# VHH binders against D-aminoacyl-tRNA deacylase (GEK1): the designs that were tried, part 11

Target 1, 317 residues: D-aminoacyl-tRNA deacylase (GEK1), of Arabidopsis thaliana (Mouse-ear cress) (q9zpq3)
Amino acid sequence: MVTLIVATTADPASINPAAALLAMPGWTAGPILPPDIKSFSNKQTRVIQHDRSIVKEDDLDLRWEEATGEVVDEVIFLSRHTAVSNRPALTVHPIGVLHLKDGESPPQGGKPGWAALPSTRIGPWFRLLKKMAEAHGLVPEFEITLEATHHGPITNKPTMFLEIGSTEEYWKRQDAAQVMALLMWEGLGLGGSEEVGKWKSETGKRKVLLGIGGGHYAPRHMDIALKDDIWVGHLLSGYSLPMEDPTQTKTTPGENYIGGNWRQSIKAAFEATKASFPGGEILAHLDHKSFKGWQKKAITEFLAEESINVGKPNDFT
Below, E stands for the ipSAE of ESMFold2; O stands for the ipSAE of OpenDDE; V2 stands for 0.75 times the mean of E and O plus 0.25 times the DockQ between their complexes.

## First folded at step 4 (VHH)

Design n02 (framework vhh_7zox_3)
Fold by ESMFold2-Fast, scan of step 4:
Formats: C-alpha cells, structure tokens, sequence
Structure n02 (fold): chain B 317 residues (1-317), chain A 124 residues (1-124)
C-alpha cells in the first residue's frame, strides 16, 4: 500500500513543496509513468511529477497501479489556491464536483455529481498544519483553513489537496513550501515518527464530520475540525446544495418536492465519507445559519430518511 | 434570524464619494468575514471587497485604490468608503456575510446571506 503525492511543474505552489520534500533524506528515483511522469520513492510514499493541470490529470492512482503493480491507498495533491481577495492562505480540502447547472461543465476537472473518497488525514493534518505554521512564523500572515469539497481530478482512492495561496507572490514563498513539506514528512512518518491521520480498524475515537452548508472556507465546520480526535469527511458548501424555492415551483397536489440537486449532493458526499471511514460514526453538522427555515427543514427530513445522524457541535467528542 | 440592512446609497456625480453602511443582526458579527458585492444593470454579480474576521482586506482590481472596506465589531456594522466614483460603479450594492470567492482555475462566488441592497447611481 502506497501514498501517492502528486505535483505539477506548471505550479510553483505544487513543485516547490515537492522539491522541499524530495530534498529530505531517503528518496530514490522511481519508474517513469507514461507519458513521462517522473517518480520518487521513500518507504511507502511515492511522489510523482507531471507538467499538466493538477485538476485534470485523472486516475493517476489507477494508472500507478497498472504501471507498477503497487496498490495505492491514498492520493495527496499539491496545488495553488487562488482567491479574488488575494489573502495568503494554507489550505486542506477534499475534492468533488457536486453542484450542477444546465449547460455548465466542471472547468476545474472532475465530473458532475461526483465526490472523491475523502482522505482520512484531512482533520488530523489540518490540526497539524496549523501547529506547524504557527511554529514556523507563518501565522498570522497566512490564514490556515479548510476548504469545502470542490474540483477534480477524478481519483478512485481517498484524496486530499494541500494548497498555498492566494497569489503568485505567495505561491512562490519558500517558507510556506517548507512547512508543507514538513507536514508531509511528519504526517507520513518518513522520519521515523508515527504516521498522523491513518484510519485503522482499532481507531478508538471515531466521530467523522460531514459538513452541510456554510461558506467555501467552512468556518463553522472548521471549529469542529479543530477539536482533538475528530475526523473530517466531505464539506458541502451552499453552492453544492442548490435548492429550488418551493413557492416558485409547480407542485403536484400532496407532494412537497424541493427541486435542485441537493439530495444527490448530500447522498454522494455521505456515501464517499462512509466508504473512507469504515466503522466510523458519521455525524452530519448543519451550518444552520446558512439556511432558510424551509431549507433546514427539508435537509433535516432528508437526513432522517437516509439514516444519516445529525450532530450539534457538542456531540463531536 | 439573520438580517443585513444596507444604507448610504444614492446619486453622485463622477469623481464624488459615498459611504455605504450595513448593520448586521442575528449572529455573532465578529466571527464572520463580511463583504460587498454589486450588480450593474443587465449584468451578473461582481465581488467588490471583503474583510476577514481578523481585519484582512481584499479588493477587486476595478475598485482597488478607490474603495476602502472597514468594520466596527462593537456596532455590528460593515462599511464601504467609495471614492473617485465612475459611471461604471453604478449598481445595486449588497452587503454579504461569509463572502468567499475562490478562483482555483475558475471563479465561484459564495455568500451565506446577502441584504436587500442599496442603489448607487453615478451620473452627471
């Protein structure tokens, strides 16, 4: 079982953390994955470097398995983060494309209605990243944050993105790249320490956050993710929960149907989260302040119909 | 019950100034990033500016150097100081809670809540 780290030379926020990681001890050159993807090996970790869009190079996990015969158990992507506000940030997020509009395509990769299996490391590594960034003097300059589930590429194994943002100045910051490399080095136990965030059948505390609603940076879900021993699955921002106002839609007599793909989004995110955390206790947390009364009622009823347990912040212990 | 109430819009001549205010209620204002978005006649929403809970600010290139966002957490109020106004700034301006714009390979605007808006008209 190997952890696959994916970097692209097209992005300084990707290649610089990869280069910093590869400068640490124990790396050897690995096989070249067609069409010309370089690889490096260290224990059960594999770093691959391509030169294309990080969000559109699909199925690298399966392609690695076919080429090498090794089983991939996780994929970690290194990427830039951009925000129109231009605020510097270090981010961690799961991937998927769960919002759909007529005629809209997923320009940042993935496929409509799809959610990747979320990496089990998201919660534990978010907490570790915050500590490391503070220890290395990046805070308060860099905001350390989660992001809601968004974009591709298509993967088949548990996946997370690690990002440096938000502008070209920050994508090139070597101190940020070094902190990301240290996160991977310590998180994967490459220096001999215990791995952080590995899900095991014997994992004692097993509450897994499924975030529903809220903004892109998941502020209310992030408060829960900062608690010790909490694991994080998918985080559905409001843009992934399109709900049609029932007062403006035609209804069949006796039916209270709310249109939009919100049910499909919740179910896809829940099933993917459940698959990544076998034996885990999946608790949905609603950012209730992000919803109108009719939306909250509909979501809560749907969660009950699907046997998805709802938790308040105090239930995450 | 979340409420965002904008004020301060109106008619100004090119080169003039306006100060928009937004009074928030129904949530802990200091915990949220806040921002301004606008919609010009016949166009889509455009992000204008935001301010984090910690006070870090961001601005759209079209308004950078002319507009200044600020907040008063004691009064639960968000402000937008608009200077050197242009006819192109004519729009309905909305106060928004939890403004987030990510542009990883594409631009997506997200807001938890938006107010009813206040009209700004810049004409001679």
Amino acid sequence: as target 1 above (317 residues)
Amino acid sequence: DVQLVESGGGLVQPGGSLRLSCVASGFTFSDYAMGWVRQAPGKGLEWVSDISSGGSTGYADSVKGRFAISRDNAKNTLYLQMNRLKPEDTAVYYCARGTEVYSDYGETYYFDYAGQGTQVTVSS
Scores: ipSAE 0.016, ipTM 0.419, lowest interface PAE 6.2, mean pLDDT 87

Design n03 (from a08, 19 letters changed; framework vhh_gocatamig_d2)
Fold by ESMFold2-Fast, scan of step 4:
Order: structure tokens, then C-alpha cells, then sequence
Structure n03 (fold): chain B 317 residues (1-317), chain A 124 residues (1-124)
């Protein structure tokens, strides 16, 4: 079983952390996958480099398996982050396209209604990244944050994105690239330490956060993700939970059905999260400040109907 | 129902000032980034200024130092203070509500909500 790390030469926030990682000891050149994907090997880790859009190069995990015969355990993507705020940030996030309905073309890859298996490393590596960024003097200049589930590419194995943002100046920061490389080096145990964020059947704390609501940076879910021993699955921003106001919708008098694809989004995110964390205790956390009373009631009733347990912040221990 | 209603457009002389206002309803205003776009006759819409939910701003190069975007979450409003106006600033100005972030490749993760526009004419 191997961990694929994917970089693209088209993005300095991608290729520079990859180059910093590859400058560490133990790497050897691997096979070139058609048409032109370079690879490098170190223990059970494989770095692959292409020159295309990071979010549109689908099925790299299956393509690796087909070409090499190696089984892929997970995929880690290195990417830039952009923000209207131009705020410098180092981010971690799961991927999926739950904000689009069937038939819409996703501009950043994936497909409507799809959620990837979230990487088990998201929560543990978010905490490790924050610690490393602080130790290396990047805080408070760089905000260390989660992002809600968004974009592609299509993958079939547990997936996470590691990003440097949010402008061209920051995408090129070598100190940020070094911290990302150190995160991967220590997180994957390449220097001989224990891997961080590997899901095991051992006794211990196995609570998994499913985030429901809130803004793109999941601020209230992050407070939970910062707690020791908490694992993180999908994080659904409000844009992935379209709920039609029943007082404004032209429906038959007496119908209390709330339209929009919010049920489908919750179900897809829950099922993908559950699949990544076999035996885990999945707890949904609602960002209550993001919801009107009727939305909170509908979501809570749906979660109960689907047997999805709800947790308040103090339940995550 | 989401609504964005622009006001404050009009005719001004070169070197003059205008303040555009955009009143929002039907969504949780404080969770959204807001932006002003403009479109001159025969041109595509272009981003003039943006402001995040946290108050960070971005500006088109030709308006930096002349225009200031601001927001008032208590009033569900966003403003564009336009100083030292030039003939080239003549356009219909549109208010847009966006998610907190642009996508990592130039698209938003939700549909933008748009106002109907307000005309700004800079002429003697």
C-alpha cells in the first residue's frame, strides 16, 4: 500500500513543497506514467508530478494501480489557495462537489453530488501543521485553517489537499514550502518517526467530526478539530446545503417539505466519512449561527431520521 | 429570496466623488464576501473591488488609492466610495455577493447573487 503525493509544475504552491520534500534523504526516481507523469519513491510514499490542472487530473490513484500494480492507500494533493481577502494561509481540506446539482459542469473538477473519501489524516495533520507553522515563525503572518469540502479531482481513495495561499507572492514562499514538506516528512514517518493520522483498530479515542454549515474556513468546526484525538471527515459549508425557504416557495398549502439538495449533500458526506473511518463514531456538529430556526429543525430531524448522531463541542473528547 | 439593490449612481464631473450603496436581503450577509463589478458599453464585466466577511479588501489596479470598499453588517450593506473620478470610470456598477473565497482556479463555489446595476457617468 502506498501514499501518493501529487504535484503539478504549473503551480509554485504545488511544485515547491514537492521539491523541498524530494530534497530530503531516501528518494529514488520511479517510472514515468503515460503520457509524461514523473514519479519518485521513498519507502511506501510516491510523489508524482504532472503539468496540468491539479483539480482536473482524475483517477490518478487507479491509474497508478493499473500502471504499477501497487495498491494506493491515500492521495495527498499539493495546491495553491486563493481568497478574496488576499490573506496568507496554510490550509487542509477534503474534496467533493456537493454544491452543484446533476447536469452542471464543475469548473474545478469533480462531479456534481460527489464527495471523495476524506483522508483520515485531515484532523491530525491540521494540528501538526499548526504546531509546525508556529515553531517555524509563520504565525501570525500565515493563518492556519481548514477549508470546507470543495472541488476535485475525482479520486477513489481517501484524499486531502494541502495548500499555500492566497496570492502569487505567498504561493512562492519557500519558508511555507519547507513547512509543508516537513509536515509530509514527519506525518508519513519518512524520517523514522511514527506516522501521524493513520486510522487503526486500536482502543482509544475514535470520534470523527462531520461538519454541517458555516463558512468556507469552517471556523466553529476548527475549534473541535484542534482538540486532541479528534478525527475530521467532511465539512459542509452553507453553499453545499441549499435549503429553500418554505414560506417563500410556491408549494401546496400545508406542505412543509424543504426543497434543495441539502439532504443529498449531508447523506453523501456522511457515507464517504463513514467509509474512511470504519468503526469510528461519526458525530455531526452543526454551526448553529449559520442557520435559521426552521433550517436547524429540519437538519436535526433529518440527521435523526438517518441515524446520524449529533454532537455539541463538549461531546468531542 | 435573495436581493441586492444598488443606489447612488448618477452624473458627476471629472475629479468628482460618488458613494455607491448596496442593500442586501434574503441571506446571512455577514457570511458572504461582497464585490463591486462594472461594465462599460461593449466591454465585459470586470471586478472593481472586493471585501471579505472579515473585512480584507482587494482592488483593480486602476482604482487603487481612489476607490474604497467598506461594509456594515448591522445594516446589511456594502459601499463603494469613489474619489477622483475619470471619464474611463463610466459604467454600470453591479453589486455581487460571493462565498468567502474565490475558488483556487478563478471560479466561485456558489452562484454569485447580483444586483440589477446602477449607472455612473463621468462627464463634463
Amino acid sequence: as target 1 above (317 residues)
Amino acid sequence: EVQLVESGGGLVQPGGSLTLSCAASGFTFSDYALAWYRQAPGKKRELVAGISSGGSTVYMDSVKGRFTISRDNAKNSVYLQMNSLRAEDTAVYYCAAKTEVYSDYGETYTYDYWGQGTLVTVSS
Scores: ipSAE 0.015, ipTM 0.239, lowest interface PAE 6.7, mean pLDDT 86

Design n04 (framework vhh_3k1k_2)
Fold by ESMFold2-Fast, scan of step 4:
Structure n04 (fold): chain B 317 residues (1-317), chain A 125 residues (1-125)
Amino acid sequence: as target 1 above (317 residues)
Amino acid sequence: QVQLVESGGALVQPGGSLRLSCAASGFTFSDYAMRWYRQAPGKEREWVAGISGSGGSTSYEDSVKGRFTISRDDARNTVYLQMNSLKPEDTAVYYCAAKTEVYSDYGETYTYDYWGQGTQVTVSS
């Protein structure tokens, strides 16, 4: 029943939002986990601080449960974001490594073929973050965006990343750190308000977005995620959907056999999304602009075979 | 797995023209920006030209502006480099690259870039 927030002292975009949150009322020092992981407690929230890579420090949920006997309900990671564009951004994303084959080393943690359970809070908190960033004067300087599923660390709990980007100047922005702290404070109901984005058995059947295709910032899926009452699961960018063109691979066996790990990526993302949203109505949205006719045909046929319903933007209500 | 295969490299006389092709497979081609790089003997690899995933934006190194044109055919998963008014200084191995977003942690840079093996262009009389 506890929400675990993970911060690393190695990253100003991680430790500064954590410090801002811990400066708010109600925190008490908690147990220290080996090797030297400090913790702080407030209601059903636990902040832990380590000094290692945020994307490679695996199984912190399991280690917390083993050390304390408390059940971890979800994990929220605080991290920097880096982009070639150097564009300032505040981001929310699910994690997993679906772009690599077995035997490839993931440079940003996780393992090939793995998709974490996506946090139920991704969609609701993305919308809340956008409103808070606007209210606190960060827009249009900071782009408020989702990111497609990528990197680690390994965890068995519903999880998401909250990031400040994209350069050292922006990682150190105290106003951005304060907005991230306010997002967590309000989102988790630490000030006495209702929690935002909690999935419960009485939630009923709500629409859950499974994004298929498109770029890293999920632009066409993001339009759907901005709609009220829409929940967000995994978002698969084009780099996570390798599809071998049968007309260019002369040795491909038979017609309509399309090589690449795209089927495995879709199935892993779907199963993880389904597990996070029991009773939810999962709709796959294809970024039409990212697919050729043969790719779209193959994907829609595979989705039908797996009993994954396809939705167009108007089907998300 | 992702493959990029360059072709079209040849020996050509100064003032001549060549069209290089790069056939891509194993990924959603239209989502990736495509780049051409070149490396002359004894020199560092340099960027030559780029085209966005949508094909709407192109960019060029100053020394090739007005002479080279990058284009793409998303239906055929192919990017092209049309080279006109070739000079001996254009002699190099030309590489095709597919570029995606770069992420980093603790100052380490990670990339989902894919590279071809290159095609030789020689400009000589």
Scores: ipSAE 0.012, ipTM 0.244, lowest interface PAE 8.9, mean pLDDT 86

Design n05 (from a08, 18 letters changed; framework vhh_7yz9_2)
Fold by ESMFold2-Fast, scan of step 4:
Structure n05 (fold): chain B 317 residues (1-317), chain A 124 residues (1-124)
Amino acid sequence: as target 1 above (317 residues)
Amino acid sequence: QWQLVESGGGLVQAGGSLRLSCTASGFTFSDYAMGWYRQTAGNEREWVAFISSGGSTTYADSVKGRFTISRDNAKNTVYLQMNSLKPEDTAVYYCAAKTEVYSDYGETYTYDYWGQGTPVTVSS
């Protein structure tokens, strides 16, 4: 089984970390994936390089399997990050498009209502990235953060994004590219060390965070993700949990139903997280300050109906 | 219901100081980057300062060294301390809560909450 690392020449925050990784020992040229996707091989890792949008080139894992006969275990994407604050950042996140309704066109790939299998490496690699960024003098200039689940591309195997942000100046930073390359090199054990973040049957602490509510950078969920031995699944920002106030939007007299796609979003994120962490103890953490009383009540009742366990920060140990 | 309410604007003489406040409700304030913008008659709205959810700040060159943005998450409030005010700082000042999103090759998916604005007049 192989780990696919996907880069695009259209994005300096993508191609520069890939180039830095490929400058390390042990790489050989691999097959060209149709139509023009170059590949490079090192042990059980494959770097593939295209020239299109990183978030719209779907099914690269299945396309690799079809073309080569190799089974793909996971996909890691290298990408830019944009923040309206212009603050430089290094980020890690799961992908999916849970904020759009059926029939809406996703501007950044994926499809409405879909959540990818989240990479098991998200939590462990987020912690490792923070340590590496500090060791290489990128902090406090670069904010090291998680992002909530968003955008594509469509994948079929556990997936994570590694990003450099938030402006064109920072997308081109070679020191950031080197840190991302070191993260992948050490995280995948390419230099002979033990891999980081591989889900194993003997994992002693098996708590998996499912984040519900909060902003794009998941600040309250991130505090939990910083704890040792905590694993991270999907993180649902408030924009993926639209809930219609039944007291203000009653379209049907006497109705107690809370509209919006929030139930579908939670269920999709939970099922994908569960699939990535077989045997894991998945705890939903609510950012309580993101919700009004009626929203917290509805979400908590729905989680109970779906047999999704709720955890407070102290339950993650 | 999201809401941003600005206060602290008014009349001030050149060289003086003002502190603007913006109090948020209806969303989780601590999750959002907060910004200040200003607009003068006949001109486009221009960015003044941003503060991230973690407290990191950035400033427009025109105000750097004179203005300070800060936040108090316990009070759901963002502040703009304006020192050494100049007549050209006269504008309506707007508070914004900024959603940070990935951008794909020129497509940006951004959602902002905006306040109604507070006027600042700096006399020569």
Scores: ipSAE 0.015, ipTM 0.269, lowest interface PAE 7.7, mean pLDDT 86

Design n08 (framework vhh_8pnl_2; at its last look DockQ between E and O 0.71; V2 from the best seeds 0.00; counts 0 for: pae E 2.4 > 2)
Fold by OpenDDE, look of step 5:
Structure n08 (fold): chain B 317 residues (1-317), chain A 122 residues (1-122)
Amino acid sequence: as target 1 above (317 residues)
Amino acid sequence: QGQLVESGGGLVQPGGSLRLSCADAGFTFSDYAMAWYRQAPGKERELVARISSGGSTNYADFVKGRFTISRDNAKSTLYLQMNSLKPEDTAMYYCAATEVYSDYGETYYDYWGQGTRVTVSA
């Protein structure tokens, strides 16, 4: 079984971390993934590089499996991040297209209503990244964050994005690229240390965070994710929870139905999280401050209907 | 963590003007890109105008110079000046905010106000 690291040549925030990783010992040239994707091999890790948009190259995991016969365990994408604040940031996040309904065309790759399997490494690597960034002097210049930005490409195996932000200047930062490379190096155990973030249902804590609510950044969910041994599944920001205002849609007095794709979104995220963390205890955490009263009520009721457990911050211990 | 609250809606005659406001409560306003959306009865929500943190603006085609989006970061307030209003502008108007631009496509907004109703009728 192998881990795929995907880099795009046109994105400095992608190719620089990849290059920094490849500069470390133990890499050899791998096969070309059709049609023209270069690859490199080191132990159970593969780095693949293409020159297309990172969100448009679908099914790289399956394609690799077909081409090489190797089973892909997970996919890690390297990419840039753009914050409105323009502040430098390093981010980790799952992907999907939860906010769209069937039949809608995703502008950022993927497929409508789709939740990728979240990499089990999201939580552990977020914490590791924070430590590494601090150790290497990137903090406080760089913010280390989880991100709830959902997009493609389509993947079939556990997936996460590692991103450098948030402007072109920072995308090109070599020190940031180096830290990302070290994260991958240590996280994957390429240097001989134990890998970080491998899921084992039979040992250790099994609490998995399903974050619901908040913005693209999820500080309240992040607070939970910083706790030791907490695993992170999906994070659903407000835009991933399309809810129709009942004051605008209610035609019949007494109806409590709230329209929108938010139910499907939560369900998809939950199922994907469950699939990535077999045997895990998934706890939904609501960012209460980000919700209107009627939204919170609807979500809470839905979670109960779906037998999804809700956790408060103190439940993640 | 913030709440957006719209105000300024009301009933106006065709050709009239309204100024909508959206006040921020609880988040760093300057760190957000802002937008106005509207939704007419039986229609989908549509973008009216957007403004970056730096003040760059974009407008929907139907605006045709009639509306102006602006922001006052010191007051944590978003505005929509609407002139030459038409009956077809009748809708609930919502303000929206986001912390992140899309790298590969459409920008999605995380926070929304409750909306303010604009009715244009003779």
Scores: ipSAE 0.771, ipTM 0.882, lowest interface PAE 0.7, mean pLDDT 93
Fold by ESMFold2, look of step 5:
Structure n08 (fold): chain B 317 residues (1-317), chain A 122 residues (1-122)
Amino acid sequence: as target 1 above (317 residues)
Amino acid sequence: QGQLVESGGGLVQPGGSLRLSCADAGFTFSDYAMAWYRQAPGKERELVARISSGGSTNYADFVKGRFTISRDNAKSTLYLQMNSLKPEDTAMYYCAATEVYSDYGETYYDYWGQGTRVTVSA
């Protein structure tokens, strides 16, 4: 039962946090995985250093199991982030390729219409990262934020990405790398403290955020994610919710008056979230201002049809 | 964050010109890469032009040379100057915005306008 941390050797926002973590006590060399992937072990944690692009990293959880016999519980990727604004950021996000229809080919891994199991640690580690970044003087220079669900690779176990952005100067920032390493060190309990963000299925009274709508950095959903004890599943920005404008389509009466892949996107994200949080109370939180009236009506009707409960901010307690 | 609002569409004769604009009070456009898309009835939405936050532009083959995308970040406004219009340019025109770039060329447009209609009479 292991946590697999994946670093890519050519990306300073990836290899530098990994190196900072490996400089802490307790690491031993692990097996070399084909074709030449170095690994390191500390308690339940395995770090691998992959020299290929993220597109070549499909099924690393299964490949670890095949090579070692150890069952992987979760996967954490370390990566760079690129913002249009060039603003520095430290980010956490789940993965999936929800906007594409079956038969389309995603350019950056994953598979069409798919959402990975979200890591249960996304919410708790986002909050911990924010506190650590503040304590280490990175705020306000770095924004500490979630990102909406996007891209691959394909994984079979709960997954999240931890990223440093947004330019070469900031990808290389060693203080940011040290904070990411500290997050992993304390979050996984490697120094002896209790780990952060494990889900216990027998506690099915806990609220889990499913974010619907908004921009890439999920600003309305972040208000919810900052609350104590709130778990975070998938976050579907407008990119993941393709909806066809009904004034631009021919009159086509039928079950799907509002076309586009948005229903399948919501359903896949909901099911993956539910699978990561057995017994959890999943609440869809809508970024209402990001939707036109016809979109909001269609989404709320679909959520009701699928028995997906909607949560207002005060329902997250 | 609000939604994008397009304006400037209308009916024009072939060879005519229109200037489309796209604005929103809640957007600081300097944080965004922007694009214009169009959709003719019964057709798929297609890219017309893109502009980075720094002003670099890219155009679809069918419109290059006739249209110019530009932005005024101080006014949080995106423009599309459309010259030498043809009946084939008849479509609903949408602006779109994104806060992130993909390393693999995919663009994650999270915000879209309602569109403005351009009709070029034959």
Scores: ipSAE 0.529, ipTM 0.791, lowest interface PAE 2.0, mean pLDDT 88
Fold by ESMFold2-Fast, scan of step 4:
Structure n08 (fold): chain B 317 residues (1-317), chain A 122 residues (1-122)
Amino acid sequence: as target 1 above (317 residues)
Amino acid sequence: QGQLVESGGGLVQPGGSLRLSCADAGFTFSDYAMAWYRQAPGKERELVARISSGGSTNYADFVKGRFTISRDNAKSTLYLQMNSLKPEDTAMYYCAATEVYSDYGETYYDYWGQGTRVTVSA
């Protein structure tokens, strides 16, 4: 399994965790990709060092495969995070551009209606990150949280973002960078331990969370993701579920059609999640506090029509 | 019922004024950046104004000098004061809230209201 880690020198929250990881043993210089993208190799892990914003660098996995002949199995991006509150945070998230309609331009890469294959490691590494951050004295200063599915770039393999937030002071924190490096070091088994978060057919049927609704930090879904043996797929915040109030559209009284691309978003997120977890049991969890009665009814009916199973928190075991 | 609820829309004469309100009924309002969007019949939704958690404002050019966005964190309420209204301001007006800004130049709004209708009669 080849893991491609993408860092950029333009972002201290990206390059500092990469530098900390590269300071650990076992790294050798890899090929240089045009125009001058440096790479480093350790076992089945490859770190590429870009010099520009990575959210618009589409198909880095395919570009690596073309240049080297290696098949990429997953992509991990290292990036900064900005919270409106300026609160420091360490985050993990899947990517996709489900908040845009066909024809709209994605300012942060990707394409409208697209969801990447979510990394199988999101749930297991979120739990590991929380333990490591606590062990290294970063909690409660840093909030350890998931983020809902957002932005690009376009990738073709299971993908996740690991981020340090939320301001320039925190993007430069070396203790946070070290914890992110340790997460990757242990998670990828580079020190000789077993890898964390690798999806295996031999593990039997496991529950995979598809999050529907909630805010950017997925608070209700995060409680489920903290449970042992739960895997995490896409997490759809309100911006990915635009629903037009049927009383505001020119519909006949009694018509229950709700406009917006929310159905397309759910279907895309479900199919991408299913593709990352072959044989897994995908359960949609609704953040009921985020929905009005008519939205909740419409979403539940659509999930039933698409044969997407709904789970309550207790169903995730 | 819902997290964000808009009110204050209605029928108004050209040159008139309206004050829109958006109430957050149970979240940490002060941690959110807020925005007003509008959608006219047959057109795409467009940004009207934004206000940060710290109170910094940004306006679309077509409303600059006529509209004022403000917030009252104690009341968990966002406002849009609309002056010198024109027929082209006729639209459904939506309130939106976000916990995050992207460093890459986009804003992701987690929550949207159901909208309040503004009609400016020619």
Scores: ipSAE 0.256, ipTM 0.624, lowest interface PAE 4.0, mean pLDDT 87
ESMFold2 (binder alone), look of step 5: mean pLDDT 77; pTM 0.794
ESMFold2, look of step 7: ipSAE 0.460; ipTM 0.748
ESMFold2 (binder alone), look of step 7: mean pLDDT 79; pTM 0.799
OpenDDE, look of step 7: ipSAE 0.626; ipTM 0.829

Design n10 (framework vhh_surovatamig_d1)
Fold by ESMFold2-Fast, scan of step 4:
Structure n10 (fold): chain B 317 residues (1-317), chain A 125 residues (1-125)
Amino acid sequence: as target 1 above (317 residues)
Amino acid sequence: EVQLVESGGGLVQPGGSLRLSCAASGFTFSDYYMSWVRQAPGKGLEWVATISSSGSTIDYVDSVKGRFTISRDNAKKSLYLQMNSLRAEDTAVYYCARGEVYTDYGDYTYYFDYRGQGTLVTVSS
């Protein structure tokens, strides 16, 4: 079982952390993944480098398995983050395209209605990243944050993105690249320490956060994710929960129906989270201040219908 | 509960002006970036403008730069969009949104945790 790290030469926020990691000891050249993707090997970790869009190069996990015969356990992508505010940030997030309708073409990869299996490492590595960034003098200049579930590429194994933002100046920051490389080095145990964020049957505290509502940076969910021993699955921002105002839609007599694909989004995120955390206690945290009364009522009723347990912040212990 | 209520839309001739307003409640308005986004008939959401929590950082989509002005009044918990030199292409439902716009790889992906119900702006003769 190997951890596949994906970098693209088209993005300094991708290739620079990869280069910093590869400058650490223990790497050897690996096979070429067709058509011309370079790889490097260290213990159970594989770094691959392509020159294409990071969010549109689908099925790299399955393509690696087909080409090498190795089983891929997880995929970690290295990428830039862009925000209109241009503020510097180091981010961690799960991927999926729950904000688009069926039939819409996803401009940033993936497919409508799809949620990848979330990496089990998201919560533990978010906490580790914050600690490392603080230790290396990047805080408060860099905001250390989660992002809600968004974009591709399509993957089949547990997946997360590690990003440096938000402008070309910050994408090229070598100190940020070094911190990301150190996160991967320590997180994967490449220096001989125990790996961080592996999900095992003996995991003692097994509460998994499913975030519902809130902003792209998941601020209220992030407060929970900062708690020790909390694992993080999908985080659904309001844009992934399109709900049609019932006053503007036709109603069928005898039905309390609210249109939009919000039910499908919640169900897809829950099932993907459940698949990544077998035996985990999944608790949905609703950012209820982001919803109107009718939305909150509909969501809580649906969660109950689907047997998805709801947790308040204090329930995550 | 979080509420964003837009007003000020209407019918205007090309070259005309409109001022949109957004009244915010249910959260600490002064802690948030605020944005205006629009959706033209048959098209997807398009980001228009963003303003930081203090009002010191402002950005616009290129097509409206020099014509539109975003502003805010934190004491009144209100967001504004002054629209000048309006074009037929500006016809859209305009939404007040809490948060900033995120763009990752050259394509725009508009991520807001809350959006109002919108106000229609029609630019026609």
Scores: ipSAE 0.014, ipTM 0.392, lowest interface PAE 7.0, mean pLDDT 87

